# VH-VL binders against Large ribosomal subunit protein mL46 (mrpl17), part 35

Target 1, 243 residues: Large ribosomal subunit protein mL46 (mrpl17), of Schizosaccharomyces pombe (o94398)
Amino acid sequence: IQSSKPLSNSTPLKGCSVGTILIRSPILTRQPSEFEKSIYKYNAELWNELSDPLPAEFYFKKGSVGEKDWQERQKTLKGKESPFETIFGKERKEMESNKLLDSATHLQSRVTEADTKNDERSTLRSLDKSLYLLVKKSKSSGWQFPNTPVTSSEKALHLLCQDLLKNILDENSLTWLVARHPLALLKTEQEKTFLLRARLLNGLDVPNLQNVYDWVWCTYDELKNKLSPSSWDSVKNILSDRL
Key: E = the ipSAE of ESMFold2; O = the ipSAE of OpenDDE; V2 = 0.75 times the mean of E and O plus 0.25 times the DockQ between their complexes.

## First folded at step 18 (VH-VL; framework fv_zilovertamab)

Design z48 (from z44 with heavy chain L100T; at its last look DockQ between E and O 0.65; V2 from the best seeds 0.77)
Fold by OpenDDE, look of step 18:
Structure z48 (fold): chain C 243 residues (1-243), chain A 123 residues (1-123), chain B 107 residues (1-107)
Amino acid sequence: as target 1 above (243 residues)
Amino acid sequence: QVQLQESGPGLVKPSQTLSLTCTVSGYTFTDYYIHWVRQAPGQGLEWMGWINPSGYYTYYNQKFKDRLTISKDTSKNQVVLTMTNMDPVDTATYYCARDTGSPRYWSGYFDYWGHGTLVTVSS
Amino acid sequence: DIVMTQTPLSLPVTPGEPASISCRASQDVSSYLAWYQQKPGQAPRLLIYDASNRATGIPPRFSGSGYGTDFTLTINNIESEDAAYYFCQQYDSYPYTFGEGTKVEIK
């Protein structure tokens, strides 16, 4: 039983950083695709067609109390227009139903002021998508996930991430770490960055970031254009448009 | 002509709050970042912070983070600097300066400066 | 914070001669350096931005050079009106920092 001495080569973690993928979750439901809308419409039509009126003649004797009771119940239920109303009445009702749907659902414009102004620093843009925080450390630096160098091996990575978030976000910003373990590793020739996932809980409050040069809240699609190719390749499979 | 002008009290007592106003004219107020810079007598320049054209975002030098607030009144074309708990060490000429950048991106250097206003902190 | 070190702090010059002021950054600031002139009782005036670009209305006798950590302001054929303090400023990272200033005096 050879006692393998643990090689405690505590090589100082020179060149290691801890970062965070900070996510603002979608605030609004996903808009159905045109295909999904078409399927929904088809299914709705199918359900309407398959709701064939029970041939009353098969179930009730003509003139029976049961038939009359069923007819009266059907009169109360038939606020749904009989399929036999003429081809011309359907177009009007579809227009009226669309007007009623349009009038009742004054769906607040899904487009926010931040969207119209293209304010990439706002958490109030792209409400139907996840937003990911990218920062610049300096004017000359590229866009990157918020990160800090690991200066002490004694402090857990999740605590370092919490400190990082507290340092860059205002006091009113609420965040939580999804896990204590890194989800991704960014490797450069000079540096290793362990990325932990965090969520912004108060996405309606626009944080004013400090201790960074600049910041942007990017959609999944926008990340590709901002991140370095190596960084993007490391995170593209673990992130999505709605996370 | 682009003009910036600082106004406020020339004398502040220790522990009191300083309020300075920068009034701008000669250009579209909502197109440029405004910075505050101070200069102690016989000393160098010290950058304090900026406010973006919309007034929604501010950045502060960490040295002043707990004491400094910069706000904007678009209706008056004014930027206001508020600094709490003034100390004699805060005696300086205070300048507001225009950033050369766009509404979206600041440049970090300043093309127009106010004349500055001397603030003395004394009992 | 990035420390900006200017040399010399005092520069006596004769009219017609060139003057050169050095600014050294404690870390690489790329080309994100500006130079200002400040006369007594006046606000700073922008001379140079992005290390080498002259601001609008600045005479051609003023020139800037450098990249990274070492920068130079050169004043060719110095005039009596050029007596002032000169400051460098980095704007690569927060906080923005200025040099100590160089006093140019006319002999």
Scores: ipSAE 0.864, ipTM 0.944, lowest interface PAE 0.5, mean pLDDT 86
Fold by ESMFold2, look of step 18:
Structure z48 (fold): chain C 243 residues (1-243), chain A 123 residues (1-123), chain B 107 residues (1-107)
Amino acid sequence: as target 1 above (243 residues)
Amino acid sequence: QVQLQESGPGLVKPSQTLSLTCTVSGYTFTDYYIHWVRQAPGQGLEWMGWINPSGYYTYYNQKFKDRLTISKDTSKNQVVLTMTNMDPVDTATYYCARDTGSPRYWSGYFDYWGHGTLVTVSS
Amino acid sequence: DIVMTQTPLSLPVTPGEPASISCRASQDVSSYLAWYQQKPGQAPRLLIYDASNRATGIPPRFSGSGYGTDFTLTINNIESEDAAYYFCQQYDSYPYTFGEGTKVEIK
């Protein structure tokens, strides 16, 4: 899957859409593989790098008074919250306190009522597997990943993706973008759809979606039966490596 | 055999909250989606929203989103419509209607309707 | 919102003759269109679903046709009891919307 450049803020792009592969990760006792642990470690390292101070030479000429002031300010911040921690600290605290990520939750396997009733709209179905959100825009339309047109380039793709998820999920849903760059590109002759990966953090609190006609939470195996062949071909290898 | 019956106040003052009850009989309550539809006197129909058989999922016409709630009381085979901040333009006959779909999927059209209850919103 | 436009708004008919009512959607609704009959003081009665299928218990003189944006309800061999209001409804996209109605009157 080829990485595509992010859309620029200064140039509107017609015929483009942004969408999300929204995942309810397994809630039950599957141990992460070593590859999955590497991905989590990578994301944690990116999170820490965003909180680290930029090198002084990025801002200042070597030896300038501004460099000395900045270096002294970094010493004063020792043991204190970084500037990026105030921006992202709320989100980190929410993720750390989320009961769905608690290790005790991962050890509590059971068959749910959603499994018994085959409620495909519930995030409580198939707790031991990843579930992927698909939606319909109308009764006549096909199943697709949630998406929205890019009508202005004033926002980056990941911000449009956050707006999309806020628009279709209820207020109690908490989502996290795994990365800010697209994972996949779905392309037709007329349209491009950049897909970003996101995770639903509070999957035991089943969302009641809005602004879509219908929705379904699919396992990996079920995606083939719902998606168009071209959409399936674009994502099947990427998603199989991350199950 | 299948019956839906709306009940509630016939007169509501402006800014008050309306509560209507749809009581169903003659079929398994957990097998069908229920919709609410209203009709102003001498005018056409306006769809308001639905609730699924279990009562867990709802969808509201965005026109009413901020003041409309649909819920179920399974013990009494009742669907309840609640609408806050009533206004004279909300004067209408309110119907509950059964979707023709399956327990898991709605179709979007209605085979059984209640008799309707007229709600007048005035001073 | 999808606007459903019915023509005519009033339709005088003679028993034994055919009548047709048109319903136009402001955008494509595929085949997801229903027709209802409503007599004064009564709830609507489902006549046609999915554009062309008669509902249970509906006489064969009622038929529907159309796809996309243009739909027709046809009543062959009008009977006196067919005097009523008739509404179309789309159910392809939220919110579901209804036509303004056609008053069919016996003359």
Scores: ipSAE 0.759, ipTM 0.894, lowest interface PAE 0.7, mean pLDDT 79
ESMFold2 (binder alone), look of step 18: mean pLDDT 90; pTM 0.927
ESMFold2, look of step 19: ipSAE 0.753; ipTM 0.887
ESMFold2 (binder alone), look of step 19: mean pLDDT 90; pTM 0.927
OpenDDE, look of step 19: ipSAE 0.858; ipTM 0.944

Design z49 (from z48 with heavy chain Y59R; at its last look DockQ between E and O 0.67; V2 from the best seeds 0.75)
Fold by ESMFold2, look of step 18:
Structure z49 (fold): chain C 243 residues (1-243), chain A 123 residues (1-123), chain B 107 residues (1-107)
Amino acid sequence: as target 1 above (243 residues)
Amino acid sequence: QVQLQESGPGLVKPSQTLSLTCTVSGYTFTDYYIHWVRQAPGQGLEWMGWINPSGYYTRYNQKFKDRLTISKDTSKNQVVLTMTNMDPVDTATYYCARDTGSPRYWSGYFDYWGHGTLVTVSS
Amino acid sequence: DIVMTQTPLSLPVTPGEPASISCRASQDVSSYLAWYQQKPGQAPRLLIYDASNRATGIPPRFSGSGYGTDFTLTINNIESEDAAYYFCQQYDSYPYTFGEGTKVEIK
């Protein structure tokens, strides 16, 4: 039986928190191989008979994990995909699935100053992978997804998450909640945390978070080393399906 | 020997901008976080903020967030505190202090302090 | 902000006697508490970190104890040179905060 009835608005949700899985999607573009360049050249020459310009997203195409999320981000920014974009996108996905990319090409395009300096606090590290924001509330606390207590049952969880993100990010950072309902529930020793998923729309360089003790931008594999075992077990399968 | 030395004006008029310099020696400048702490005459200590070894990351006491900037000049082994819109309540001795942590992680307590510089804010 | 309350604010002592200063945090700070000594006209000097560890060069007559919200600095066999102000500091949460200080005087 389905239940959709809201909780009472006259009682606060003691011991409840709302948290956000904030994701920086992969943004690394790779240099195409000589074979891929010839295919793009051939398709571009064929396309020019249709008098349609080559899309700007050609420079930002990602050949690794996160292609689906990248396409959703491009739709938000550009509104509509052309048939030519879908052809190139499908062809690139198939090539990535069946072939290894040239290591020298990917090495140069994957390494940033933040990677060289091992700067785990930068959103510009590991451009070819998703990064997940973890914070500490204090020196003694463990690494957690950003969260805030639910002190009033009258405010929707997604609005609390928006307030949370505005409080810790700079004013130029924009986020998008993927859905208004929780993706997961974390139960800690004394607290329930409802997790909502969000993505950075822009503001890729977020150098100083506010109102947290410390922060890190972790890859999926690094989450295992930072989160408690129970928190990791609660999210590992949900997040791995999005890699 | 590890040494930290504050320098700057001793007198500032209300609404003016304060600039203090902390010059460090006797240790590798790029290995430690540097904090600023002030002490009003006859009063306790007040933490102001820190800057990391590279100078890229900072953290400020929220009380000062709109007025305070901490920056580094690595070529001169200097950390600079800048605070705008000074008020007589900002009259204090200002210290720079070395965090005991590592290049990537601060500890939050201080093993070496400068001698302090008194800044008086009055018309 | 975490309020650090020191007791007593003034502590007259006789040389050779022990002295104890307490520091109470308004919230749990785990073991992340330091103690400093400050003589008039001088910068603070680190005595104790992580509640109980003596800093380098600090004589063993200084010791710290406590966890969570209640902390104690103990000075055994007070010497005349120990006349100073003593401050606790928490570094668990921003902003880092200090106690109001305890003036230790030789009587």
Scores: ipSAE 0.692, ipTM 0.876, lowest interface PAE 0.8, mean pLDDT 76
Fold by OpenDDE, look of step 18:
Structure z49 (fold): chain C 243 residues (1-243), chain A 123 residues (1-123), chain B 107 residues (1-107)
Amino acid sequence: as target 1 above (243 residues)
Amino acid sequence: QVQLQESGPGLVKPSQTLSLTCTVSGYTFTDYYIHWVRQAPGQGLEWMGWINPSGYYTRYNQKFKDRLTISKDTSKNQVVLTMTNMDPVDTATYYCARDTGSPRYWSGYFDYWGHGTLVTVSS
Amino acid sequence: DIVMTQTPLSLPVTPGEPASISCRASQDVSSYLAWYQQKPGQAPRLLIYDASNRATGIPPRFSGSGYGTDFTLTINNIESEDAAYYFCQQYDSYPYTFGEGTKVEIK
């Protein structure tokens, strides 16, 4: 039983950083695509058509009080679509129902002031999509995920990430680390960055970031245009439009 | 003509709060970042922070983070600097300065400066 | 913080002669350097931005050069009105930092 000496070569992790993928989750439900709307409509129509009228004849004697009661209940449950209302009456009712749906659902404009002003620093943009935080460390630097050098091997990566988030976010910003383990590794010739996933819990409060040069909240699609190709390739399969 | 003018108390007691106002004129107030810079007597310039044109975002020198607040009153074309717990070492001429950048992006250098206001912290 | 070191701190110059002031950054600031002139009792005046661009209304005798860590302000044909303090400023990273200032005196 040869005692393999633990190779204690604690080579100082020179060139290692810890970063965070900070996510603002979608605030609004995804708008169904036109295709999804059409499928939903189709399925709803199919369900309405396939709702086999219970052969009343099997369950109720013709002329019985039970049949009349069932017919009256069916009249109340089956919306007023009289079979005889001609092709032209359905279009009016659909237009009126759509107007009533449009009038009752004052669908609050899903477009925010941040959207109209294209304020990329706001968490109140693109409410139906996930937003990802990118920062610049300096004016000359590129966009990158928030990160900090690993200065001590004794402190766990998740604690370093928590410190990082506390350092760049205001005191009112609430974050949660999804996992204690890195999800991605960004490898450059000079540096390794371990990325942990975090979520912003108070996405309605716009954080004023400090200790960075600049910041942007990017959608998944916008990340490709801001990140370096190598960084994008490392995260593109881990992130999505709605995470 | 673009003008910036600082106003406030010339004398503050130790531990008290300083409030300075920068009044701007001669341009669209909502188009430019405003910075605060101070200069101790016979010393160099020290950047304190900025506020964006909308007033929603601010940046502070970490040295002043716990004591400094910059706010904006768009209706008055004013930017206000508030600094708590003043000390004699905070004796300086305080300047507000206009950033040359756009409403979206600041440049980081300043084309117009106020005349400055001397603030003395003394018992 | 990025430290900006100016040399010399005092520069006596004869009218008509050129003056050169050096500014060294402790870190690479690319071209994000400005120069200011400050006369006694006055606010600073922008001279140069982005290391080499003259601000509006600045005479051609003022020029800036440099990139990275080493920058130079040159004043050609010094005039009596050029007696002032000169400051460099980096704006690549927060906090923005200034040099100590160089006092240009006319002999």
Scores: ipSAE 0.856, ipTM 0.943, lowest interface PAE 0.5, mean pLDDT 86
ESMFold2 (binder alone), look of step 18: mean pLDDT 90; pTM 0.932

Design z51 (from z35 with heavy chain Y105W W106Y; at its last look DockQ between E and O 0.64; V2 from the best seeds 0.73)
Fold by ESMFold2, look of step 18:
Structure z51 (fold): chain C 243 residues (1-243), chain A 123 residues (1-123), chain B 107 residues (1-107)
Amino acid sequence: as target 1 above (243 residues)
Amino acid sequence: QVQLQESGPGLVKPSQTLSLTCTVSGYTFTDYYIHWVRQAPGQGLEWMGWINPSGSYTYYNQKFKDRLTISKDTSKNQVVLTMTNMDPVDTATYYCARDLGSPRWYSGYFDYWGHGTLVTVSS
Amino acid sequence: DIVMTQTPLSLPVTPGEPASISCRASQDVSSYLAWYQQKPGQAPRLLIYDASNRATGIPPRFSGSGYGTDFTLTINNIESEDAAYYFCQQYDSYPYTFGEGTKVEIK
């Protein structure tokens, strides 16, 4: 196994490519199970039942003007409306309102327009799951992870992946290469593709990709239907529904 | 029934910005991709780029990427081509064309074309 | 860029006879090739898509064939109205590119 050609320069690595598994990580927590929803409800009810007012001496120094005013007011309100209820009732209502507002806002944002339209090009789809970028190099090509030929044996694979991502993603996209070594190898009779893992840091800013014929952001389950069987077999145990 | 009509200035000075409007009718505006194609006098056709039905995605021929913007105004059924730093070599007839494909996925070929508008770039 | 080469550039034809126009791509474009007709002063008209599929409203005398790099548009029983320019276009790879055109003229 010997070549007279200089392997360090201008000699392409025949049939070798490097690619990137680019992940838009989940932005939302998973939907709570029915059991978890019941626990949240129980905890909220328990919290309301265990919240009791503090005694007046906790708020007032003994003999202060505020204590005297409170005592006089208590005498006139015997058993009807407690000053403690007034003080903490407002705060309890604010806590309950904030909880409702947070829950309502969170629930409304969990399903996006991209989910409703099934916009597979958008990173706003399936916010509770990981999305994986697949591209086509041409209309006739199958779906594959973004990749580029390895032209020189002197350039490290992770640098080639960074160049690849800069070439495909728009200016506003921020990515992070998780590790500098391959996680998987896709092999055909004609070509080997080493796959590195990367993450899209600003997944709420939907990228408009360039230098590819088309693209899709797939959930883990959707990868099986898009990738060739051999490509799927090479990555199915390394990827998951939430990364 | 289906109509695409280009409109805009017929004359543009060098270094200025061209703005062309494609107005569509006779079909649901948000169902199809729209492409721009130009033809210089005595030359062949040159594909410039596309915009998807919602206007959220575009793709540009790399030759024009730094100068070309395609946008759409769904309320007016209009697609707008904007090209900066015009040069006399950009003198051409500009066409908008409808992509004959699915509403989600473009095909790459065009079933309906506008009549074209000649844009001359001259001092 | 994929170069699309048409031959011939000029094609004199006799009404009633068949004519053929060739289009060669500089690299494989699969079946993703369209043919257009353009009469003087008019926009192109789609004839054939996906190499062999006739567009809606196109007479059966127009047919397309080919795959990969070599494609042919055939016009059977030439009519006087067929005098026009004919272009091929590939749409397998960006940028989409067009052929030089073939001028078909009645002898």
Scores: ipSAE 0.684, ipTM 0.856, lowest interface PAE 1.1, mean pLDDT 80
Fold by OpenDDE, look of step 18:
Structure z51 (fold): chain C 243 residues (1-243), chain A 123 residues (1-123), chain B 107 residues (1-107)
Amino acid sequence: as target 1 above (243 residues)
Amino acid sequence: QVQLQESGPGLVKPSQTLSLTCTVSGYTFTDYYIHWVRQAPGQGLEWMGWINPSGSYTYYNQKFKDRLTISKDTSKNQVVLTMTNMDPVDTATYYCARDLGSPRWYSGYFDYWGHGTLVTVSS
Amino acid sequence: DIVMTQTPLSLPVTPGEPASISCRASQDVSSYLAWYQQKPGQAPRLLIYDASNRATGIPPRFSGSGYGTDFTLTINNIESEDAAYYFCQQYDSYPYTFGEGTKVEIK
């Protein structure tokens, strides 16, 4: 029974911070790629072609009782005019499908006012992607995940993170910590930051953050341009466009 | 010429709400942040908060967070400051000032100031 | 809050002489410092921004220097019209804070 001496790694809490990766989840479904659209179209066409009844001439002798029965059954089934019977039926179906697509495209523009104005402070931008909150502590500081120094070893990191979120977000903002343990460690020459993952539960616009110099809600692709290279390298494999 | 002008009551009773209006002219109203700064008699300047060009975002000095509201009326080219529960200690000249930044980002320094309006809080 | 300390608080100056006002920040504010002139009964006027840049319409006799925590406003060849209060302001972090002000008096 080898008594494993607890490695009292009294790592001096000096220079440690706790931060949060706060995520606004996608509100809208992903737009299909052009390739996916083409496959869908192809499959739809195939199904339509396969659903076309084989010419009765191949299965029934002309004038046979079977042909008459089939014709009668087809009359009852022909309530749905095969779009292929009229030369203009393809164009009508394409027009109807395009009208349905256009009527479906009259679905409210996936582009929001925040998108149009390029308002990076809004949670209502890029509705089909995940947004990540970055903040500045000062004008001279770079963009970073919200963080706070660990001042006491007695308070759990997840509680510190909750306090951080409460301090930055409006009282009306609901957040959920995904886990109580850190997801990532940001290591700089001077500081270690433990990052916990959190989600914004209310997709509502958070109009004003407090106790920060500035804030932005970034897509995954935008994070690369705003974060330091070291910070980006630490989180690039953990985060995604839709998380 | 760029002009900012504060207007409002010169006298407020204790516990009442102060409402000041900053009217701006001489430039595109929706292009600049507006800040409020006050100065007690014989004292230094105290920054209160800002409102962005669209009026969608505000930031307040924590000292005033619970009492201060800044709003914008774009149709009138006006910014309104509202402060509740006024106290004699709030006696000051109140200034609105334009931030020399972009519509997206504020600079943090002020290129044009209103003339200021003296607000006295007294019973 | 970042405390801005100005020295001196009162500066009597003879016309034609240079005047120098110091502003010290309690924390590093990089170059994000502005200077204002305020005459009695008037609103502040921007003189210098980003520690060393003169605002539009400001005479060349006004200059700013410094970085980090220590900043200086210099007025070369002081004129009678330069009698005023001068304030420094940091805008690196919230809340924005001002110095106490320096009263420049003409002898």
Scores: ipSAE 0.846, ipTM 0.934, lowest interface PAE 0.5, mean pLDDT 86
ESMFold2 (binder alone), look of step 18: mean pLDDT 90; pTM 0.915

